# VH-VL binders against q8ixk2r445to577: the designs that were tried, part 328

Target 1, 133 residues: q8ixk2r445to577
Amino acid sequence: FFGMLQNKGLTDYCFDYNPPDENQIVGHQVILYLCHGMGQNQFFEYTSQKEIRYNTHQPEGCIAVEAGMDTLIMHLCEETAPENQKFILQEDGSLFHEQSKKCVQAARKESSDSFVPLLRDCTNSDHQKWFFK

## First folded at step 16 (VH-VL)

Design G50 (framework fv_recaticimab)
Fold by ESMFold2-Fast, scan of step 16:
Structure G50 (fold): chain C 133 residues (1-133), chain A 120 residues (1-120), chain B 112 residues (1-112)
Amino acid sequence: as target 1 above (133 residues)
Amino acid sequence: QVQLVQSGAEVKKPGASVKVSCKASGYTFTDYYMHWVRQAPGQGLEWMGYISPNIGNAKYHQNFQDRVTMTRDTSISTAYMELSRLRSDDTAVYYCARVRYSGTYPFDYWGQGTTVTVSS
Amino acid sequence: DIVMSQSPSSLSASVGDRVTITCQSSQSVLYNYNNKNYLAWYQQKPGKSPKLLIYWASTRESGVPDRFSGSGSGTDFTLTISSLQPEDFATYYCQQFYSFRTFGQGTKLEIK
């Protein structure tokens, strides 16, 4: 699967990565933003190796969750994906981060009116259901 | 054997467009990104951009993004680079080069190059 | 852009000599999570496409003679040819692949 990665519960919002410098993609948080349908910063690929890749950069970016954190951070993809970059996209649309045993949920960013994907205990909430458009 | 075979030399007038092809063989075309690099006479290597043969998305260096289009045809394992509104300083050898592992490696195989001459 | 600077622009040497070429990047190309430098070296002979020699700053590509070695980390890198052979006279380029691709301006290695 590849395309815009959209939330079922927060229906107008997609995964988005808009780093301050396109030549330095490592270390910033992945956000949710209004789906624009143009690809670019909202274009992601889910791979057979359980990665969520940001295809607009070379080397490709791979979404990761660092130890003890609940935020999704952009890292570089590697030949052998580390465990913190692996997500299981389940048939019900949930994104399960196996290393932490948690699910990706659309949530409000603390002290802000913006939205971000965060790791949370797995539920049947539509805010934890994702699909490619 | 891995091979990247490019189309033949082109001579163009200023303002014209040129489309260079790069046919891949000896590997799965859609598993590797295809990049384009040019080299003006007596000068160094200049990166132009890349395309994902699997997905079809492309990204261009800012110096070329208003004039370059990169495409591919997976049915014949061929990548294309079209440069429009040619100027005399676009005279160069144009190379395709493949990248493995989602961009985590350098250029391991290169095409033989296509000479493009732009003159009035 | 990450800018790559090479020195020297050219050098003259004799067969059997030890040759050193340096490369600097405008920002670090070391990826801290895997501790690898995203830096490569290429050889280009007249009329031919470039040939990959070294990647990750110090790893030799398959089939490249062991007289070629790379070293360095972060922003400063070196290519060394320990005992020049006649076929080594060529232009050498460093390249970063940490963020897109950019090349140094090249070093032409000439016969003395």
Scores: ipSAE 0.759, ipTM 0.899, lowest interface PAE 1.0, mean pLDDT 92

Design G51 (framework fv_recaticimab)
Fold by ESMFold2-Fast, scan of step 16:
Formats: structure tokens, C-alpha cells, sequence
Structure G51 (fold): chain C 133 residues (1-133), chain A 120 residues (1-120), chain B 112 residues (1-112)
């Protein structure tokens, strides 16, 4: 699977990575933004190693969640995916983060009208359902 | 054994386009990115861009973005680099080089190079 | 772009000599999560494609003689050839692969 990664509940929003400098992608938060349908900064790939890869950089970016955190941030992909970069895309569309045992949910960013993906307890909410377009 | 075999030398007029091919063998073509690097006579190495043979997604260095196109044909394990609106300073040897899919490795195998000469 | 600067631009040496080539990056190429430096060294002989010698700053590629060694971390890197052989006279390039790819300008190793 590859393409724009869209939320079922927050229907017009896609995973989006817009780093301040395209040459320095490590450590910034992944956000949700209106789907533009053009790939680029919204183009992601789900791999057999259970990674969500950002293809618009070399080395590829891999979405990760650091210990004790609930935000998704960009790391560099490695030859063997570390556990904090592994997500199970389930048949119902949920993205299950194996290391934390939590699911990725579309949520409002604190003190803002912006949206971000965050780790939350798994539910059947449409805000936790994702699909590639 | 891994091999990247490139098309033969080309001589072009200014304003023309050139399309260089790079045929891969000895590995799974879609498991590795293909990058393009050029070298003008007596000069160093200049990175141009890459393509994912798996997704078809390509990214070009800003210096080439407006006139380079990278494509591939998975049925024959071949990558292509087309450079348009050629100028005399595009005279160079053009190389394809593979990168492990994750991008966490340098260029481990290179094509033999294709000499492109642009002259009036 | 991350700019790579090599020194010297050329170097004359004799067979059996110990040779060092240095490379500096305009920003760190050390990835703190895996503690690896995304830095490689290549050898290029006239009319030939570059050949990978060293990656991760200090790891020799398979088949590369042990007289070649790499060292350094962050922004400062060195390639050392401990005892030059006739086949080692070539141009050497450092390359960062931390953010896209950029090369140093090259160091030409010539016979004295």
C-alpha cells in the first residue's frame, strides 16, 4: 500500500509531513492536513516491515513514537525497523502501534484548531480508521 | 551477480533531449532505488535525483527539476533518465547507481556510465 | 544542501607511504538514534565508475583491502591508506547520505 493516508472520521484530512527544511527531516511532528491529492508531502508507503514511510526524502523517513510519548514524529528508516516504528494496519483500518499497544487517532492539537495523529487507547471510532488513496 | 548496464554514448545538438537507460540484473529490481549521478570532464560527482522502481515516485535535485524525467519499466528491469533542452555544459558521463530500498546505504553498485556530448 | 569539503585537492606519494585524506561536512551526518555516521568513501580510476570503499564512516565494503580505513564522527572524517600500492593511485571522494547525496570535490592521489 502506498498513496495518501486518509482518515475515515476526519474525512478530508490526510497524513502530512511538512518539515521546515526538506534536507533535515528528523524530529518533527507528523500532522494532518486537508488532502490535496498530489502526493508529495502527503505520499506515504506501508511496508512489509510494518513501517509508514515518507518517500520524498533519501534516506526515507519512517514514522516513529518515542518511549512515553503519544505524538508521531519523523525518524530515518533503518535496514531493520526498530520496534517504535512498527504499526499494524488492520482489516478494519485501524493503525495499531505494537510497542505501545495503542492506536493512531485523528485528534485536535492542544490550544489549536489544527489536527494531528496521536496514540490513544484502541476504540471502534472512525477517527482511528485509516486508508490509502 | 549484480550488474547495471547502461546504453551507449550519445552526441546531441543544443536544445535536443537525451534518454539514457540502465538495465539491472542479478537482484530484485523493485527492492532498490535507482539514483542518477553525472560527472563533467575533469569535474566531481553531481547527484541528479532518484526513482523508486516499486512506486514509480521520483525526486529530483532542484538544479534539474525543470528538465529531467526519471522513469522505469519493471517488465525489463530498466530505469531511464531523460534530460531535455540540452546545453553544452550538460556534456558529462551519466551514471546510474543503486541504493538499498530504505536509503540507509551508499551507492554499492554503479553502471559503467554513458558519455553524453552536447556540441554545435 | 549539506556541503562536503575535502583536503587536500591533490597529494603526491610513493608506494609504501601512509596517506591521509580529510573530509568535512557543513552539518553533522551522525544519526543519534542508531549512532551511525552516514558517510562513505569512493575510489575512482580514470575512465571507470566510482567504487565504494567505506561506509558508516569506518566499515569496509566487502573485498576492500584492509590497508584502507576510515575514521571520524559528526562533521570531521578521515580516509587512511596505511601502505600505498601501485593500484591505489586514483581520485577519492567522500559522500554524505544523511540527507539526499552530496560529494566532496575529490582528492587526486598521484605518483611522486
Amino acid sequence: as target 1 above (133 residues)
Amino acid sequence: QVQLVQSGAEVKKPGASVKVSCKASGYTFTDYYMHWVRQAPGQGLEWMGYISPYTGNAKYHQNFQDRVTMTRDTSISTAYMELSRLRSDDTAVYYCARVRYSGTYPFDYWGQGTTVTVSS
Amino acid sequence: DIVMSQSPSSLSASVGDRVTITCQSSQSVLYNYNNKNYLAWYQQKPGKSPKLLIYWASTRESGVPDRFSGSGSGTDFTLTISSLQPEDFATYYCQQFYSFRTFGQGTKLEIK
Scores: ipSAE 0.754, ipTM 0.900, lowest interface PAE 1.1, mean pLDDT 92

Design G52 (framework fv_recaticimab)
Fold by ESMFold2-Fast, scan of step 16:
Structure G52 (fold): chain C 133 residues (1-133), chain A 120 residues (1-120), chain B 112 residues (1-112)
Amino acid sequence: as target 1 above (133 residues)
Amino acid sequence: QVQLVQSGAEVKKPGASVKVSCKASGYTFTDYYMHWVRQAPGQGLEWMGYISPSTSNAKYHQNFQDRVTMTRDTSISTAYMELSRLRSDDTAVYYCARVRYSGTYPFDYWGQGTTVTVSS
Amino acid sequence: DIVMSQSPSSLSASVGDRVTITCQSSQSVLYNYNNKNYLAWYQQKPGKSPKLLIYWASTRESGVPDRFSGSGSGTDFTLTISSLQPEDFATYYCQQFYSFRTFGQGTKLEIK
């Protein structure tokens, strides 16, 4: 699976990675933005190693969640994926973060009109359902 | 074994386009990204961009993004780099080079290079 | 771009000499989560493609002779050839692969 990673509940929103500097890709938060269909900063790949890879950088970016955090941030992919980079994309579209035992949910950023993916307790909400376009 | 074989030398006029091919063999084509690097006569190496043979997703250096297109054909394990609106300072040897899928390794194999001459 | 600065631009040496080439990056290429330096060294002979010698700053590529060694971390790196052989006269390039790819200007190693 690869393409734009879109939310079922926020139907116009896709995973997006737009760091302030393309050459400083590590450590910034993954956001949700209106799907533009052009790939690039919205192009992601789900791998057999349970990674969500950002293909528009080399080395590839891999989405991670650091211990105690609920935000998704960009790390570099490694030959062997660390546990904090592993997500199970379930048949129902849920994206389960194995290490924290939480699900990725589309949520409004505090004090903002913008949206971000966050770890939340798993529910059957459409805001926790994702698919590749 | 691993080989990257590139198309032959090209001579072009300013304003024309050139399309260079890079045929891979000896490994699984979709397990490695294909990057393009050029070298002007007597100068150093300049990175141009890459393509994922698996997904077809490509990213170009900002100096080239308005003029370059990278594509691939998985049925013949071949990557292509097309550079349009050629200028005399595009005269260079153009190389393809592979990079392990994750990008955690540098260029371990290179094509032999394709000389592109843009006459004034 | 991460800028790579190489020195010297050229160097004259004799067979049997110990040769040292240095490389500096405009920012660290050390990835803190795996403690690896995303730095490589290449050898290029006239009319030929570059050949990978060293990656992760100090790991030799398969088939590369033991006389080649790399060292350094963060922003300062060194390539050493302990006992220069006739086939080693070439141009050497450092390259960062931490953010896309950029190369140093090259060091041309010539016969004295």
Scores: ipSAE 0.774, ipTM 0.907, lowest interface PAE 1.0, mean pLDDT 92

Design G53 (framework fv_recaticimab)
Fold by ESMFold2-Fast, scan of step 16:
Structure G53 (fold): chain C 133 residues (1-133), chain A 120 residues (1-120), chain B 112 residues (1-112)
Amino acid sequence: as target 1 above (133 residues)
Amino acid sequence: QVQLVQSGAEVKKPGASVKVSCKASGYTFTDYYMHWVRQAPGQGLEWMGYINPNTGNAKYHQNFQDRVTMTRDTSISTAYMELSRLRSDDTAVYYCARVRYSGTYPFDYWGQGTTVTVSS
Amino acid sequence: DIVMSQSPSSLSASVGDRVTITCQSSQSVLYNYNNKNYLAWYQQKPGKSPKLLIYWASTRESGVPDRFSGSGSGTDFTLTISSLQPEDFATYYCQQFYSFRTFGQGTKLEIK
């Protein structure tokens, strides 16, 4: 699977990675933004190694969640994927982060009108269901 | 026996376009990214961009973004680099080079190069 | 872009000499999560494509002679040839692969 990674509940929003400097992609938070259909900063790939890759950088970016955190941040992909970069895309569209045992949910930032993907306890909410477009 | 074989030399007029091919063999084409690097006579190496052959997604260096298109045909394991609106300073040898491990490795195999001469 | 600065631009040396080429990046190419420097060195002979010599700043590519060695970390790197051979006439390039790809301007090594 590859393309724009869209939320079922927050229907107009896609995974988006827009770092302040395209030459320093490590450590910034993945956000949700209006789907624009042009790929680029919204183009992701789900691999058989359970990675969510950001396809518009070299080395490719791999989404990770650091221990104790609930935010998705960009790391560089490695030849052997670390555990914090592994997500199971389930048949119902949920993205299960193996290391934390939590699911990726579309959520509103505190004191803001912007949206981000966050780790939350797994539920059957459409805000936890994702698909590639 | 990994091999990258590029198309032959081209002579073009200013304003024309050139399309260089790079045919891969000896490995699974869609498992490795293909980058393009050029070298003007007597000058150094200049990175132009790359394509992910599995997804078809490409990213170009800012200096080439307005004039370069990188594509691939997985049925014949071939990558293409097209440069438009050619100028005399586009005269160079153009190389394809493969990358493994999601880009975490340098260029391990290079094509033999394609000489493009732009002259009036 | 991450800018790569290479020194010297050219160097003349005799067979058997020890040669050192330096490379400096405008920002660190050390990835803290795996502790690897995303820095490579290439050799290019006239009329040929570049050949990978060193990657991860100090790891020698298979088939590359022991006389070639790389060192350094972060922003400052060196390539050393311990005892020049006639076949080492070439231009040498450093390259960062931490963010896209950029090359140093090259060092032309003339034997003699």
Scores: ipSAE 0.755, ipTM 0.901, lowest interface PAE 1.1, mean pLDDT 92

Design G54 (framework fv_recaticimab)
Fold by ESMFold2-Fast, scan of step 16:
Structure G54 (fold): chain C 133 residues (1-133), chain A 120 residues (1-120), chain B 112 residues (1-112)
Amino acid sequence: as target 1 above (133 residues)
Amino acid sequence: QVQLVQSGAEVKKPGASVKVSCKASGYTFTEYYMHWVRQAPGQGLEWMGYISPNTGNAKYHQNFQDRVTMTRDTSISTAYMELSRLRSDDTAVYYCARVRYSGTYPFDYWGQGTTVTVSS
Amino acid sequence: DIVMSQSPSSLSASVGDRVTITCQSSQSVLYNYNNKNYLAWYQQKPGKSPKLLIYWASTRESGVPDRFSGSGSGTDFTLTISSLQPEDFATYYCQQFYSFRTFGQGTKLEIK
């Protein structure tokens, strides 16, 4: 699966990675932004290694969750995916982060009108359901 | 045996476009990124951009993004680099080079190069 | 861009000599999560494409003679040829692959 990774509940929003410096992609948070349908900053690929890859950088970016955190951060992809970069895309559209046993949810960034993907306890909410467009 | 075979030399006038091909063999074409690098006479190597043969997604260095288009045809395992609005300082040898899908590896195989000469 | 600087730009040497080429990056190319330096070295002979010699700063590519060695970390790197052979006269380039790809300007190794 590859394309724009869209939320089922927050219908107009897609995964988006737009770092301030395209040569410094490590450590910046992944956001949600209005889907534009043009790929670029919203183009992701789900791989057989259970990674969510950002194709618009080389080396590819791989979404990770660092220990004790709930935010999705960009890391560099590796030859063998580390555990913090593995997400199981389930039949119901849930993205399950195996290491933390939590699901990716579309959530409002605290004290703002913007949205970000965050790890939350798994529920049947449409805000935890994702699909490639 | 991994091979990247490029199209032959081109002579172009300023303002024209050139399209260079790179045919891959000996590996699964869609599992490796294809990058393009050029080298002007007597100069060093300059990275231009890349394309994922699997997804078709491409990214270009900002110096080229207004003039370059990278595409591929998976049915014949061939990548293409088209550079438009050619200037005399685009005279160079153009190389394709493969990168392991993740991009975590340097250029392990290169094409033989295509000489593009831009002159009046 | 991450800027790569090589020194010297050219070097004259004889067969059997030890040769050292240096490379410096404008920012660190060490990835702290895997402790690898995203730095490679290439050899280019006249009329030929570059050939990968070293990657991750110190790992030799398969088939590369052991007289070639790489060292360094972060921003400062060296390529050493311990005993030059006739086929080693070429231009050498360092390359970072931490963020896209950029090359040093090259070091031309000439016979004395």
Scores: ipSAE 0.777, ipTM 0.907, lowest interface PAE 1.0, mean pLDDT 92

Design G55 (framework fv_recaticimab)
Fold by ESMFold2-Fast, scan of step 16:
Structure G55 (fold): chain C 133 residues (1-133), chain A 120 residues (1-120), chain B 112 residues (1-112)
Amino acid sequence: as target 1 above (133 residues)
Amino acid sequence: QVQLVQSGAEVKKPGASVKVSCKASGYTFTDYHMHWVRQAPGQGLEWMGYISPNTGNAKYHQNFQDRVTMTRDTSISTAYMELSRLRSDDTAVYYCARVRYSGTYPFDYWGQGTTVTVSS
Amino acid sequence: DIVMSQSPSSLSASVGDRVTITCQSSQSVLYNYNNKNYLAWYQQKPGKSPKLLIYWASTRESGVPDRFSGSGSGTDFTLTISSLQPEDFATYYCQQFYSFRTFGQGTKLEIK
């Protein structure tokens, strides 16, 4: 499964990764942005290792959550996916981060107009439901 | 055994296009990215870009973005690199090379190379 | 892009000699989360494709003789060939694979 990863609740928003320097993709936060349908910074791949890969860099980027954090940040993919990079895409569209036992939710950043994916307690909210387009 | 077999030598005129093929065998084609690297006579190695055979997504070095297209055909485990508007300084040996583990590994297998000569 | 610089561009040596080749990157290729340096060394003989010798700065590829060793971290790396054999006369390239791929300009190892 690959394409634009869109939110059911924030229907026009997709996962987006646009670091300031494409040669330094590690450590910046994944954001949500209006879906543009062109791939590029919104093109992700879900793998059999339960990774969400950023496909436009070499090595590929893999979304991770560092211990004690609730933000999704970009790491490099590894031969064996570390536990902090594993997300279970469930039948109902939930993205479950196994290491933290939390779900990825579309949320507003710091009361601003921007949106980001964050780890939250799992609920049945449409803001926690995702699909590839 | 893992093999990458490239198409034969080409002689082209300036302004023409060339399309080089790279046929993979001995592994699951869609599990490894395919990169293209060229080497001008007596010069070093220059990375051109890569394609994910699984997604079809490709990324090119800025020096080649406007002239190169990388594609693949999963039914025959073959990757292609097409370079257009050829100039004499595109004369080089063109290599395909595979990359394991989503890029966390260097080029472990290379094709034998395809010599492209651009002359009037 | 990350620029790779090798030194020397060429050197002459005899069978049995110890040879060192150096490589510098314009920025660190050390990935702090796994403490691995995304640096490789290749050997290329005339008319042949490059052959992987060493990756992650110091790990020898399967089948590569133990006279080849790599060292270094971050931005400064060295390839050492102890007790040169006749088949070792070739051009050697370092390569970073931390962000896309770039190569050093190569070091040609010639017989004296």
Scores: ipSAE 0.763, ipTM 0.901, lowest interface PAE 1.1, mean pLDDT 92

Design G56 (framework fv_recaticimab)
Fold by ESMFold2-Fast, scan of step 16:
Structure G56 (fold): chain C 133 residues (1-133), chain A 120 residues (1-120), chain B 112 residues (1-112)
Amino acid sequence: as target 1 above (133 residues)
Amino acid sequence: QVQLVQSGAEVKKPGASVKVSCKASGYTFTDYYMHWVRQAPGQGLEWMGWISPNTGNAKYHQNFQDRVTMTRDTSISTAYMELSRLRSDDTAVYYCARVRYSGTYPFDYWGQGTTVTVSS
Amino acid sequence: DIVMSQSPSSLSASVGDRVTITCQSSQSVLYNYNNKNYLAWYQQKPGKSPKLLIYWASTRESGVPDRFSGSGSGTDFTLTISSLQPEDFATYYCQQFYSFRTFGQGTKLEIK
């Protein structure tokens, strides 16, 4: 699967990565933004190694969750995917981070109209359901 | 054996477009990125951009983004680089080069190059 | 863009000489999570495509003679040819692949 990664519950929002400097993609948080249908900063690929790749940089970016954190941040992809970069896309659309045993949920950033994907306990909420378009 | 074979030399007038092909063999075409690099006569190497043969997604260096289009045809394992509105300073040898899909590697295999001459 | 600067731009040497070429990046190309420098060296002979010699700053590509060695980390890198052979007269390029791809200007190695 590849394309814009959209949330079922937060229906107009897609995974988006817009780093402050396109030459330094490592270490910044992945956000959710209004889906524009143009790819670019919203174009991601789900791979057989269970990675969510950001295809607009070389080396490719791979979404990761660091130990003890609940935010999704951008790392560089590696020959063999490290465990913190592995997400299981389930048939119901849930995105399960195996290392933490948590699911990716669309969530509101505190006291703002901004949204971000965060790790949360797995539920059957549509805010935890994702699909490529 | 891995091989990248490029199309033949082209002579173009200013304002024309050129489309260079790069046919891959000896490996799974969709497992590797394809990059394009050019070299003007007597000058160094200049990176132009890349395409993912798997997704079709392409990204170009800002110096070329307004004039370059990179595409591929997976049925014949061929990548294309089209440069439009040619100027005399686009005269160069154009190379395709492979990058491993899974990793962050340098260019391990290069095409033989395609000479593009732009003159009035 | 990460800017790559090579020195010298040209160098004359004799067979058997030890040759050193340097390369500097405008920002670090060391990836802290795997401790690798995303820096490569290429050799280009007239009328030919470039050939990969060294990657990750110091790893020699398969089939490359052991007289070629790379060193350095972060922003400062060196390519050394310990005993020049006739087939080594060529232009050498460093390349960063940490953020997109950029090349140094090249160092032309000429026979004395």
Scores: ipSAE 0.705, ipTM 0.883, lowest interface PAE 1.2, mean pLDDT 91

Design G6 (framework fv_recaticimab)
Fold by ESMFold2-Fast, scan of step 16:
Structure G6 (fold): chain C 133 residues (1-133), chain A 120 residues (1-120), chain B 112 residues (1-112)
Amino acid sequence: as target 1 above (133 residues)
Amino acid sequence: QVQLVQSGAEVKKPGASVKVSCKASGYTFTDYYMHWVRQAPGQGLEWMGYISPNTGNAKYHQNFQDRVTMTRDTSISTAYMELSRLRSDDTAVYYCARVPYSGTYPFDYWGQGTTVTVSS
Amino acid sequence: DIVMSQSPSSLSASVGDRVTITCQSSQSVLYNYNNKNYLAWYQQKPGKSPKLLIYWASTRESGVPDRFSGSGSGTDFTLTISSLQPEDFATYYCQQFYSFRTFGQGTKLEIK
């Protein structure tokens, strides 16, 4: 699967990655933003290694969650996907992070009206359901 | 054996467009990115951009964004690089080169190069 | 862009010599999470495509002779040919693949 990765509950929002400097792709947080349908910063690919790849950089960025954290950040993709970069896109649309055993949920960023994906206990909430558009 | 075979030499006038092809064989075409690199006579190597044969998504270096288009045809395992509004300083050898999709790696296989000459 | 600078632009040497070529990047190409330097070296002979020699700064590509070695980390890298052979007279390029792809301007290795 590839395209815009959209949330079922937060229906107008897609995964988005917009680093301040394209030479500094690593370490910034993945956000949610209004789906614009143009690819670019919102174009992702789900791979057979269970990676979510950001397709506007080379080498490609791969979404990861660092140990003990709940935010999704950008790392570089590696020859063998490390455990922190593996997400299982399940039949019900949930995006399960294998290493932490948690699910990716669309959530409001703390003291702002902006939105981010982050890890939470798995539920049947539409805010934890994702699909490629 | 892995091979990247490029189309033959082209001679173009300023303002024209050129489309170079790169036919892949000996591996699964959609498992590798295809990059394009050019080299002006007596000069160094200049990266132009890449395409994912699997998704069709392409990204171009800012110097070429306005006039380059990279495409592919998976039915014949061929990647294309089209450069429009040619100038004399686009005279160069144009190479395709592959990068494994499942791992970060430099250019392990290159095409033989396509000479493009732009002259009036 | 990450800018790659090579030194020297040309170098004259004799068969059997030890040759050193340097490469410097405008920012670090060391990826801290896997401790790898995203730096490669290529050899190009006139009229031919570049050939990959070394990647990850110091790993030789399969089939590349032991006389070729790479070293360095972060922003400063070196390619060494320990005992130059006649077939080694060529142009050498370093390349970063940490953020897109950029090449040094090349070092032309000429017979003395």
Scores: ipSAE 0.713, ipTM 0.904, lowest interface PAE 1.4, mean pLDDT 92

Design G7 (framework fv_recaticimab)
Fold by ESMFold2-Fast, scan of step 16:
Formats: sequence, C-alpha cells, structure tokens
Structure G7 (fold): chain C 133 residues (1-133), chain A 120 residues (1-120), chain B 112 residues (1-112)
Amino acid sequence: as target 1 above (133 residues)
Amino acid sequence: QVQLVQSGAEVKKPGASVKVSCKASGYTFTDYYMHWVRQAPGQGLEWMGYISPNTGNAKYHQNFQDRVTMTRDTSISTAYMELSRLRSDDTAVYYCARVTYSGTYPFDYWGQGTTVTVSS
Amino acid sequence: DIVMSQSPSSLSASVGDRVTITCQSSQSVLYNYNNKNYLAWYQQKPGKSPKLLIYWASTRESGVPDRFSGSGSGTDFTLTISSLQPEDFATYYCQQFYSFRTFGQGTKLEIK
C-alpha cells in the first residue's frame, strides 16, 4: 500500500512531510495537513518491514519515534529496519508503534491551529484510525 | 545476471526532444529505483533524477525539473528518460543506474550509456 | 546540493606507487543513528560506465582488489591505491548518497 495516509476522525487531513531544506530531511517532525491528492509531501508507502516510507527523497525517509518522545520524526531508512521505525497497521486502522506500545493519534499541536500525529495510549477513537487513499 | 541495456545513440537539433530507454533484466524491476546520470565530453558525472518503478513516483534535480520526464513500463521492465528543448550543452552520455529501493546503497549496476549529440 | 570537492584533478604515477585521492563534502554525510558514512568511490575507464569500488567510505565492493582502500568520516574522505597497476589507469569519482546523489569532479590517473 502506498499513497496518502489519511485519518478517519480528522477526515480532511493526511500525513505530510515538508522539511525546511530538502537536503536535510532527518530530525524534523511529521505533520498533518489538508489532503491535496498531488503526492510529493503526502506520498507514503507501508512496507513488509512495517515501515512508513517517505518516497520523495533518496535515501528514503522512514518515520521514527525516539525514546521518551511522542512525536513522529523523519529518519533515513536502513537496510534492516530498527525497532523505533516499526509500526503495525492493524485491521481496524490503528497504527501501533510496537517499541513504545502506543498508537498514532491525530492531535492538535499545543498553542497552535496545526495538527500532528502523536503517540498516545491506544483507544478505539477514530482519531487513531488511518487508511491509504 | 543483472543487466541494464540502453537504447542507441541519437543526434538531435537544438529545440528537439530525446527519449532514452533502459531495459532491465536479471532482477525484479520494481524492487529497485532507477536513477539517471549524464556526462558531458571530458566532464564529470551529473545526477539528473530518479523514478520508482514500483510507484511511478519521480524526483528530478532542479537543473532539469522543467525539461525532464522519467517514466517506466513494468510490463517490459523498461525505464525512460525524456529531455526536451535540447541545447548544445546537453551533448553527453546518458546513463541509467540501479539503486536499492530504500536508497541506502550507491549505484551498483549501470547501463552502458547512450550518447546524445545536439548540433545544428 | 551537497557539494563534493575532489583533489587532485589529475596526477601521473608509476606502477607500484602508492596513490592517494582526497574528497571533501560541504556537510557531513555521517548518519548518526547507524554511524555509517554515505560515501562511495567509483572507477571509470575510457569509454566505459563507472564501476563501484567502495561504499560506506571503507567497504570494498565484491571483486575489487584489496590494493584499493577507503577511509575517512564526516566530511573528509580518502581513496588509496597501495601498489598501482597498469589497469588502474582511469578517472576516479567520490559520491555522496546521504541526500540524493552528487559527485566530485573526478581525478584522472595516468600511468607514465
């Protein structure tokens, strides 16, 4: 599966990665933005290694969560996926980060009108349900 | 084993377009990105861009963004690079080269090159 | 772009000589999470496609003679040919693959 990774609860929003410098993609936060259907910054691929890959860079970007953090940030993909880059996309649409035992939730960024994906305790909320479009 | 076989030499006039092909064999075509690199006579290597044969997604270096189009046909394991509005300084050997899908490896296999000459 | 600067532009050497080619990147190509340098070296003989020699700064590609070695980290890299052979007459390029791909300008090696 590849395409736009859209939220069921926050229905107009998709995973989006728009780094300030296209030559420095490591370490910036993944955001949620209005789905535009144009690919590029919103084009992701879910792989058999349980990675969420950003295809618009070489080497590909792989979404990761660093220890003790709840934000999703961009790392480089590796030959063997490290545990912090592994997400289980479940049948109900939940995106489970196994290393932290938490689920990815669409959330409003504090003191902002912006939205971001964050790790939260797993619930049956539509804000924790994702699908490729 | 792995082979990348490119189309033959082309001679074009300024303002024309050229479309170079790169046929892959000996591996699963959709498991590797295909990049394009050119080399002007007596000059170094210049990266132009890449395409994912799996998704069709392509990304070009800004120097070529407005003139290049990269496509592929998975039914015949062939990648294409089309360069439009040719100038004399586009005279070069054009190479396709394979990259692992994640991009974590350099160019391990190259095509033999296609000479494109742009002259009046 | 990450700019790659290579030195020297050309050199002439005798068979059996030790040859050193240097490469510098405008920013680090060391990935902190796996401690790998995304740096490769290629050999190109006249009329032929480039051939991968070294990747991750110091790992020799299968089939490449052990007289070729790579070293360095971050922004400064070196390719060494310990005992030059006649078949080593070629142009050598360094390449970063940390962000897209860019090449050094090349070093032409001529055997006297």
Scores: ipSAE 0.784, ipTM 0.911, lowest interface PAE 0.9, mean pLDDT 92

